# Designs tried in a protein design chat: VH-VL binders against RNA-binding protein 26 (RBM26). Part 9

Target 1, 75 residues: RNA-binding protein 26 (RBM26), of Homo sapiens (Human) (q5t8p6r532to606)
Amino acid sequence: TKLELRKVPPELNNISKLNEHFSRFGTLVNLQVAYNGDPEGALIQFATYEEAKKAISSTEAVLNNRFIKVYWHRE

## First folded at step 18 (VH-VL)

Design t03 (from q03 with light chain L98D)
Fold by ESMFold2, fold request of step 20:
Structure t03 (fold): chain C 75 residues (1-75), chain A 120 residues (1-120), chain B 111 residues (1-111)
Amino acid sequence: as target 1 above (75 residues)
Amino acid sequence: QVQLVQSGAEVKKPGASVKVSCKASGYTFTDYYIHWVRQAPGQGLEWIGEINPSGGSTKYNQKFKNRVTMTRDTSTSTAYMELSRLRSEDTAVYYCARDHWFEPYGMDVWGQGTTLTVSS
Amino acid sequence: DIQMTQSPSSLSASVGDRVTITCKASQSVDYSGESYMNWYQQKPGKAPKLLIYAASNLQSGVPSRFSGSGSGTDFTLTISPVQAEDFATYYCQQSYNDPWTFGAGTKLELK
C-alpha cells in the first residue's frame, strides 16, 4: 500500500503538492515529506493495494516533472 | 522486433496541412513517449514536440505554436503529427522516435523518416 | 531554451585515430547526480542512432570504442579507435528541459 518517492525537488516536497497529484488514484491515508531525512524523498500510503498499484503504474509525470521517481516502499 | 514505420513522402503547397503517421510494433506502445524531430536538407535536427500515448498529453516546441497537433490511437499503436499553415521552410524529413517514460534518456528507436516538400 | 554548442563542426581522421567531439550546454543539464546529455550518430539518408545516453552510458548494440564523459555543461564523445563505418555526423542532445535541443552536428570525414 506504500509508495516511496525519490528525486522530488525540495520546493515541491510538501503535502499539498503531493496530494494534488496522487489523490486522483485513490484515498491517501498517510503522507510523509522529507522521508527518512532525505529532503527529496517522500512516503505515500493509499487505502488499498489496487490504488497504490494504479499510482505506481501510471506513466504520467509526477507534478509535471519527469525526474520524480515512484517505487514500492520496502519495510 | 521493435520498429516505428512512418507514412510516405508528401508534397504540399504553402498554406496546406500535412498529417504524418508513425506505427509502432514490437513493444508496449504506452510505455514510451513519441517525439517528432525534423531535419531540413543539409541541416541539423530540430525537436518539434512529444506525446505520452498513455494519456495523450503533449508538449510542443513554441516555434511551432498553434501549427502542430500530436495525437495517437492506442488501439492501432499509431502516433500522428499534423502541421498546418505550411511554409517553404517546413521542407524537411520528419522523424518519429520513442523515449521510455521512466527516464528521459534520449530516443532509442527512430522511424525511417517522412520527406515533406513544400513548394509553390 | 538550452543552447548546445558542438565543436568542431567537421574534422578529418584516419582509421585507427582517436577522435574527441565536444558539446557545451548554455546551462547545466544535471538533475540529482545524473547528466541528461545524449549522443547520436547519423549516416546520410538514415535516421539518427542513439550511441550514448545520460552522458556516459553505452546504448545496447553500440561498440565499446564509443565513450562519453562530462557533467554539468561540458561533455565529450570519444571514438577510439575510429573504424571505417564511423564516418558520419554526430549530434549531442539534451533531454533535461523542454524544448529538447541538439547541437549543430560534427561531421567526421575520412582524411
Scores: ipSAE 0.537, ipTM 0.890, lowest interface PAE 1.7, mean pLDDT 93
Fold by ESMFold2, look of step 19:
Structure t03 (fold): chain C 75 residues (1-75), chain A 120 residues (1-120), chain B 111 residues (1-111)
Amino acid sequence: as target 1 above (75 residues)
Amino acid sequence: QVQLVQSGAEVKKPGASVKVSCKASGYTFTDYYIHWVRQAPGQGLEWIGEINPSGGSTKYNQKFKNRVTMTRDTSTSTAYMELSRLRSEDTAVYYCARDHWFEPYGMDVWGQGTTLTVSS
Amino acid sequence: DIQMTQSPSSLSASVGDRVTITCKASQSVDYSGESYMNWYQQKPGKAPKLLIYAASNLQSGVPSRFSGSGSGTDFTLTISPVQAEDFATYYCQQSYNDPWTFGAGTKLELK
């Protein structure tokens, strides 16, 4: 249900920008920028596993930036 | 066997258009960006642009602004590049090449090239 | 646009030699600790062939006599020992920023 973003440029790491990209995959129930003290990190939680699966499986560049990475959040 | 096979050589007059095809085989077409790169006779390599076949999004080198269009047909695993309002300096070999979506680590498979000659 | 300055423009070597080709980018091509610099080999009448990606990683099927190094703006391709099949033109290419750009090439000629 939870996805972790890495390598997000700080100027793009904000709620408005991340919501614009990720809301197309489903309903966001939690969104934390600068996650765990990392200015390039973010945490995104979808309402369902299927929505999160759709988002992580997408090959479209996040915020038109091919360096931003999406992973399953551990634990 | 992974390969990209391009359409054949073209001879065009100034002001015309050309459309080059690039047929992919041996891999999942939508997992790789397709880039187009050209090389004028005796010259180096010049990036024209890219297309993500999954959604069809494109980026073009601004040098070619409003003269280039890149498309794809996922049902035939084929990418296309159209260059319009041709000039003699567009005479070159045009390559398609693939680049895995996950990391931009360069172009690991190239087509054989399509020679375009633009002459009066 | 990121300008790529490649040196030398040409060089001659014998089979068995060590050769070094350099590439300087007009700005850093690093993103979060990785360098987005790639190297290609091109023989006359053929498409380019990827040799090295992300500065130092050997592409599958490329002989280990090819190696890459560098970060930021300064990069090096080394061929040691040079073989007869290595005469070709070599290009560096950055994949950090649009438009992707190539160096002007280094022509390696066997003596």
Scores: ipSAE 0.645, ipTM 0.908, lowest interface PAE 1.3, mean pLDDT 94
Fold by ESMFold2, fold request of step 20:
Structure t03 (fold): chain C 75 residues (1-75), chain A 120 residues (1-120), chain B 111 residues (1-111)
Amino acid sequence: as target 1 above (75 residues)
Amino acid sequence: QVQLVQSGAEVKKPGASVKVSCKASGYTFTDYYIHWVRQAPGQGLEWIGEINPSGGSTKYNQKFKNRVTMTRDTSTSTAYMELSRLRSEDTAVYYCARDHWFEPYGMDVWGQGTTLTVSS
Amino acid sequence: DIQMTQSPSSLSASVGDRVTITCKASQSVDYSGESYMNWYQQKPGKAPKLLIYAASNLQSGVPSRFSGSGSGTDFTLTISPVQAEDFATYYCQQSYNDPWTFGAGTKLELK
């Protein structure tokens, strides 16, 4: 259910921008910017696995930036 | 076998339009951007634009804005580029090429090219 | 637009030589420690062929006599040793920002 973003530019790494992009895939229940001390990192949690899977499977550039990467979060 | 196969050569008059097709096979079509690049006789390479076939989003080199349209049909794994209001300077070989969506590491597979001749 | 200045425009070399082709971008093409500079070979009548991606990574199926280096704005393609089949035109290309842009090309002619 949790996705980890990497390589997010600081000007895009905020709750408003990330919610704007990722809410298209489902309901966000958690959104943390600058995750784990990484100013370019973020954590995004969807309500369901299927919503998270839809988001990570998308080839759409995150916030029109092809360098932002989305991974499954492993805790 | 990964392959991009383009439509055949075209001869056009100035002011006409051309639509070039690029049929992909041997890979997941929606995993790769399709770029269009042209090369005038004896000259270098010029990027025209790209399409992400998953959602159909496009970006065009401003040099061609308002004259170029890129589309795709995911059911046939085919990309298209249409260039309108043709001029003699548009005479070139037009290539399609793929670029994996995850990293923009350049274009690893190219079509064979489509020769366009624009003459009065 | 990022301008790509490639030099030399042409050169002649013998089989066995080491040749170096340079490419300078008008601004950095680096993002998060990677350089988005790619190199292509093109033979007459053929589509370009990707040789090197992300500055220094050899594309699958490309002979190891080709290598790339550099970062930021300054990049090189090295062919060592040159073989007879390496006669071609070589292009650098940045994939960092749109529009993607190419150098003007370097024609390698074997003596």
Scores: ipSAE 0.566, ipTM 0.894, lowest interface PAE 1.6, mean pLDDT 93
Fold by OpenDDE, look of step 19:
Structure t03 (fold): chain C 75 residues (1-75), chain A 120 residues (1-120), chain B 111 residues (1-111)
Amino acid sequence: as target 1 above (75 residues)
Amino acid sequence: QVQLVQSGAEVKKPGASVKVSCKASGYTFTDYYIHWVRQAPGQGLEWIGEINPSGGSTKYNQKFKNRVTMTRDTSTSTAYMELSRLRSEDTAVYYCARDHWFEPYGMDVWGQGTTLTVSS
Amino acid sequence: DIQMTQSPSSLSASVGDRVTITCKASQSVDYSGESYMNWYQQKPGKAPKLLIYAASNLQSGVPSRFSGSGSGTDFTLTISPVQAEDFATYYCQQSYNDPWTFGAGTKLELK
């Protein structure tokens, strides 16, 4: 249920913007910016796997930035 | 085989509109952006705009913003570019090309081009 | 807009030669350690063909005699050794920001 973002510009790597973008895919239960010390990283957790899958499968550019990448978080 | 096949040549008068089609086959249409690029006779390449995989978002070169409209039909795997208020300077070969949604690493597949001639 | 200055506009070479084409962007096209510069080949009456993407990656199916290098604002396409089928026009293009912009092109002619 967790997705990891990479290459998020620091100016876009904030709770408000990420919440706005990813809330369309489901219920966010956790959102961390600058994840793991990476100013361009973020961790997003959805309530369900299906929601997370929907988000990662979306071809819509995150925050209209095609360079931002979405990966499954590895625990 | 992956390919983009465009509609045939067009001859238009100034002030008219043209709509060029680009049919994709051999790949997942919705995994790629579609770009449109034109080339005037003996000239270089000029980017017109792009349409994202879902068709819900477009970006146009400001040079064409008020005259160009890009659309796509998932059911037929076809992209369209309409250019209005044509002028003689719009005479060119118009290309469609695909670009993977995941990374903007250029346009790896191109249509054969559509020749547009605008003359009085 | 990012301007692309490509040079030379034309050059002559013989089969077997080493040729270099340069492209300068008016601003950096780098993002998170990658350079979003692409190179295309175009022959008369044909659509452009992608040769190099992200500055130095060879597009699938493209001969290894083509190579790209550079970062930031300065990029280079190298063809070595030039083959008969390589005489064409080459374009650089940035995919960093819209509008995507092309260099003016370099026509490689047979000497």
Scores: ipSAE 0.811, ipTM 0.945, lowest interface PAE 0.6, mean pLDDT 96
Fold by ESMFold2, fold request of step 20:
Structure t03 (fold): chain C 75 residues (1-75), chain A 120 residues (1-120), chain B 111 residues (1-111)
Amino acid sequence: as target 1 above (75 residues)
Amino acid sequence: QVQLVQSGAEVKKPGASVKVSCKASGYTFTDYYIHWVRQAPGQGLEWIGEINPSGGSTKYNQKFKNRVTMTRDTSTSTAYMELSRLRSEDTAVYYCARDHWFEPYGMDVWGQGTTLTVSS
Amino acid sequence: DIQMTQSPSSLSASVGDRVTITCKASQSVDYSGESYMNWYQQKPGKAPKLLIYAASNLQSGVPSRFSGSGSGTDFTLTISPVQAEDFATYYCQQSYNDPWTFGAGTKLELK
């Protein structure tokens, strides 16, 4: 259910901006900015696997920035 | 076989409009941005803009804004570029090209080009 | 807009030569350690063909005699050894920022 964002510009790496893009895919139950000490990283957790899968499968540029990457978070 | 096949050559007068089609085959159409690039006779390459076929979002080179519209039809895997208020300097070969959505690593497949001639 | 200065504008070479073409961007095209500079080959009457993406990665089906290098603002395409089929025009192109822009081209001619 967890997705990891990488290469997020620090000025876009905040709760408001990330919610703006990701809430359309489902219910966010966790959102950690600057995840794991990386100012360009974030962790996003959806309530269900299907919501997370829909988000990672989207080809829409995250916050209109084609360089931001979305990966499955590996526990 | 991955292909982009464009519509045929066009001859137009100044002030007219043109709409060029680009039909994709052999791949998942919505996984690739479609870019439009033109080349005037004896000149280099000029980027016109892009469309993401998944949602239809576009970005245009400001040089062409208000004169260019890019659209797509996902049911036919076809992208379109319309250029209005044509001028003689719009005479060029117009290419469509694809670029995978995940990374902007350039355009790996190009259409054959559509020649546009604008003359009075 | 990012201006791309490509050099030389033309050059002559023989089969077997080593050829180097340079491209200088007016600002860095790097994002998080990757360079968004691509190289294309174009033969007369044909669409461009992608050779190198992200500065140094060889596109599928492109011979290993083509190589790319550089980062930031300064990039190089190298052809070694030049073959008869390599006589064409070469373009650099940045995919870092809108609008995407191309160099003016380098025409490689048979000496």
Scores: ipSAE 0.600, ipTM 0.899, lowest interface PAE 1.5, mean pLDDT 93
Fold by OpenDDE, fold request of step 20:
Structure t03 (fold): chain C 75 residues (1-75), chain A 120 residues (1-120), chain B 111 residues (1-111)
Amino acid sequence: as target 1 above (75 residues)
Amino acid sequence: QVQLVQSGAEVKKPGASVKVSCKASGYTFTDYYIHWVRQAPGQGLEWIGEINPSGGSTKYNQKFKNRVTMTRDTSTSTAYMELSRLRSEDTAVYYCARDHWFEPYGMDVWGQGTTLTVSS
Amino acid sequence: DIQMTQSPSSLSASVGDRVTITCKASQSVDYSGESYMNWYQQKPGKAPKLLIYAASNLQSGVPSRFSGSGSGTDFTLTISPVQAEDFATYYCQQSYNDPWTFGAGTKLELK
């Protein structure tokens, strides 16, 4: 249910923007910016696997930035 | 075989509109952006715009001043570019090309091109 | 817009030669350590063919005699050794920002 973002510009790496973008895929239960010491990283957790899968499968550029990458979070 | 096949040559009068089609095959259409690039006779390449995989978002070169409209039909794996208010300067070969949604690593597959001639 | 200055506009070479084409962007095309510069080859009457992407990556199926280098604003395409089928026009192109822009092209001719 967790996705990890990479290469998020600092100006876009904030709770409000990420929440706005990813809420369309489901319910966010956790959202952390500058995740794991990476100022361009973020952690997004959805309520369900299906929601997370919808998000990571989306071909829509995150926040209209094609450089932002979405990965499954590895525990 | 991965390919983009474009519609045939067009001859138009100034002020008219043209709609070029680009049919994709051999790959997942919805995994790629479609770009349109033109090349005037003896000139270089000029980017016209792009349409994202879902077709819900487009970006156009402002040079065309809202004369261009890009669409795509998932059911037929076909992309379209319409250019209105044509002028002689629009005479060129128009190409469609794909660009993977994941990374903007350029256009790796191109259509064969569509020649547009605009003249009185 | 990002202007792409490509040089030279034309050059002559012989088969076996080492050829270098330069492309300079008016601003950096780097994003998070990666350069979004691409190179294409175009032959008369044909669509462009992607050679290099992200500055230095060979597109699948492209011979290893083609190589790309550079970062920021300065990029280079190298062909070595030039083969008979390499005589064509080459274009650099940035995919960092919209609108995507191309260099004016470099025509590689047989000496």
Scores: ipSAE 0.852, ipTM 0.954, lowest interface PAE 0.6, mean pLDDT 96

Design t03 (from q03 with light chain L98D)
Fold by OpenDDE, look of step 18:
Structure t03 (fold): chain C 75 residues (1-75), chain A 120 residues (1-120), chain B 111 residues (1-111)
Amino acid sequence: as target 1 above (75 residues)
Amino acid sequence: QVQLVQSGAEVKKPGASVKVSCKASGYTFTDYYIHWVRQAPGQGLEWIGEINPSGGSTKYNQKFKNRVTMTRDTSTSTAYMELSRLRSEDTAVYYCARDHWFEPYGMDVWGQGTTLTVSS
Amino acid sequence: DIQMTQSPSSLSASVGDRVTITCKASQSVDYSGESYMNWYQQKPGKAPKLLIYAASNLQSGVPSRFSGSGSGTDFTLTISPVQAEDFATYYCQQSYNDPWTFGAGTKLELK
C-alpha cells in the first residue's frame, strides 16, 4: 500500500501538492515529504493495495513532471 | 516487429487542413507517447508536439498557434495529427515517433514519414 | 525554448577516422543528475534513427563505435572508427523541456 517517489523537485515536494495529485487514486493514510532524508523523496501510503496499484500503474505524469519516479516501497 | 506506419502523401491548397494517421503495431500502444516531427525539404527537424499514452494530454509547439490537433485511438492503435490553415511553409515530411511513458529518453521508433505539399 | 547549437554543420572524414560532433544547449538539460540529450542519425529519404539517449546511453542495436558524453549544456557525439555506412546527417535533441528542440544537424561526408 506504500509508494515511494523519487526525483521530486523540492518546490513540488509538499503535502498539499502530493495530496492533490494522488488522492485521485484513493484514500491516503500517510504522506511524508523529504522521505528518508532525501529532499526529492516522498512516501505515500494508500488505504488499500488496489489504490496503490492504481496509482503506480498510471501513465499520467506525476504533477505533470515526467521525471518523477514512482516505486513500490520496500520495508 | 515494432513499427509505425503512416498514411500516404498529401497535396493541399493554402488554407486547407490535413490529417495524417500513424498506426502502431508490434508493441503496447498505451505504453508510449506519440510525437510528431516535421522536416522541410533540405532542412532540419522540427518538433510539432506530443500526445500522452492515454490521449488525455497534449503538448504542442507554440509555433503552430493552435493549428495542430493530436489524437489517438487505442482500439486501433492509431495516432492522428491534424494541421489546419495550411500555408506553403507547411510543406514537409511529417513523422510520427514513439517515446516511452516512463522516461523521456528520445524517440526510438519512427514512422516512414508522410509528405505534405502545400501549393496554390 | 532551449536552443541547440550544433557544430560543425558539415564534416569530411575517411573510413577509420575518429569524428567528434558537439552540441550546446542554451540552458542546462540536466535533471536530478541525468542529462536529457539525445542523438540521431538520418540518411537521405529515411526517418531519423536514435543512437544515444540521456547523453551517454547507447540505444539497443547501435554499434559501440558510437558514444556520447557531456552534461549541463555541452555534449559530444563521437564516432570511432568511422565506417562506410556512417556517412549521414546527425542531430542532437533535448528532451528536458517542451518544445523538444533539435540541433541544425551535422552532415558527415566521405573525404
Scores: ipSAE 0.826, ipTM 0.948, lowest interface PAE 0.6, mean pLDDT 96
Fold by OpenDDE, fold request of step 20:
Parts: structure tokens; sequence; C-alpha cells
Structure t03 (fold): chain C 75 residues (1-75), chain A 120 residues (1-120), chain B 111 residues (1-111)
């Protein structure tokens, strides 16, 4: 249910922006910016696996930025 | 074989509209952006715009001043570009080309081009 | 818009030569350590063909005699050694920001 974002511009790497974008895929239960010491990283967690899968499968550019990448988070 | 096949040549008068089609085959249509690029006779390449894989988002070169509309039909794997209020300066070969959704690494497959002639 | 200044506009070479084409962007096309500059080859009456993507990556199926280098605003396409089939027009193109923009082109002619 957890996704990791990479290459998020610092000006876009905030709770408000990321919540706005990813809430369309489901319910966010956790959202962390500047994740793991990476100012361009973020961690998002959905309520269900299906919601997370929808998000990572989306071909829509995150925050209209094609350079932002979405990966499954590895524990 | 991966390919983009465009509709045939068009001859239009100034003020008219043209709609060019671009049919994709041999690959997953919804994994790629479709771009449109034109080339006037003896000139360079000019980017017109793009449509994202889902068709829900487009970006147009503002040079075209809201004269261009891009659409795509997933069921037929076909992309369309409509250009309105045509002028003589729009005379060019129009290309569609694909660009993978994951990374903007350029346009790796192109259509054969559609010649548009605008003259009174 | 990002302007692409390509040089030279034309050059003559012989088979076996080493040729270099330069492209300068009006602003950096780098994002998180990658440069979003592409190079295309176009022959008369044909659609452009992607040669290099992300500044230095050779597109699948493209001969290794083509190479790209550079970062930020300055980029170079090198052909070495030039082959008979390489005489064509080459374009640089940035995919960093919309609108995507092309250089004016470089026509490589047989000397």
Amino acid sequence: as target 1 above (75 residues)
Amino acid sequence: QVQLVQSGAEVKKPGASVKVSCKASGYTFTDYYIHWVRQAPGQGLEWIGEINPSGGSTKYNQKFKNRVTMTRDTSTSTAYMELSRLRSEDTAVYYCARDHWFEPYGMDVWGQGTTLTVSS
Amino acid sequence: DIQMTQSPSSLSASVGDRVTITCKASQSVDYSGESYMNWYQQKPGKAPKLLIYAASNLQSGVPSRFSGSGSGTDFTLTISPVQAEDFATYYCQQSYNDPWTFGAGTKLELK
C-alpha cells in the first residue's frame, strides 16, 4: 500500500500538493515529504493495495511533472 | 511491427480546418504520448503539441493560438490532430510520433507524415 | 520557450571523417542529474529518426559511430567515422519543457 516518489521538486514536495494529486486514487493514510533524507523524495500510503496499484499504474504525470517517478516502497 | 500510419494528403483553403489521423499498431497504444510535429517546405521541425496516454491532458505550442486540438481513441489506437483557421503558413508535412509515458526520451517512432497544402 | 541554437547550419565531410554538431540551449535542460536533449536524423522525404536520447544514450538500432555528449546547455553530436548513408540533416531537440523545441538543423553534405 506504500509508494515512494522520486525526483519531486522541493517546491512541489509538500503535503498539500501531493495529497491533492494522489487522493484521486484513494484514501491516503500516510504521507511523508522529504522522505529518508531525500528532499526530492516522498512516501505515500493508501488505505488499500488496490488504491496504491491504481496510483502506480497511472500514466498521468504527477503534478504535471513527467520527471516525478512513482515506485513501490520497499520495506 | 511497431508503426504509426497517418491519413493522406490534404488540400485546404485559408480559413478551413483539417483533421489528420494517426493509427498506431504493434505496441501498447496507452503507454505512449503522441506528439505532433510539422515541417514547412525546406524548413526545420516545429513541435505542435502532445497528448498524454489517457487522452485526458494535452499541451499545445502557444504559437498556434488555440487553433489546434488533439484527441485520441483508445478503442481504435488512433490519435487525431485538428488544425483550424488554416493559413498559407500552415502548409507543411505533419508528423505524429510516440513518446513513452515513463520518461520523455524523445520521439522514437514517427508516422510517415501528412502533407497539408493551404492555398486560395 | 527554450531556444536551441544549432551549429553549424551545414558542413561538408568525406566518408571516414569525424564530424561534430553542436547544440546550445538558452537554459539548462537538466533535471535531477539527467539532460533531456535528443538528436534526430532526417533524410529527404522521410520522417526524422531518433538517434540519441537523454544527451548520450544511443537509441536501439542506431550504429555506435553516433554518440552524444554534454549537459546543462551545451551538447554535441559526433559521427565517427562518417558513412555514406549518414549524409542527411540532423536536429537537436529538448524534451525538458514545453513547448518542445528543435534546433534549426545541420545539413551534412558529401564533400
Scores: ipSAE 0.853, ipTM 0.954, lowest interface PAE 0.6, mean pLDDT 96

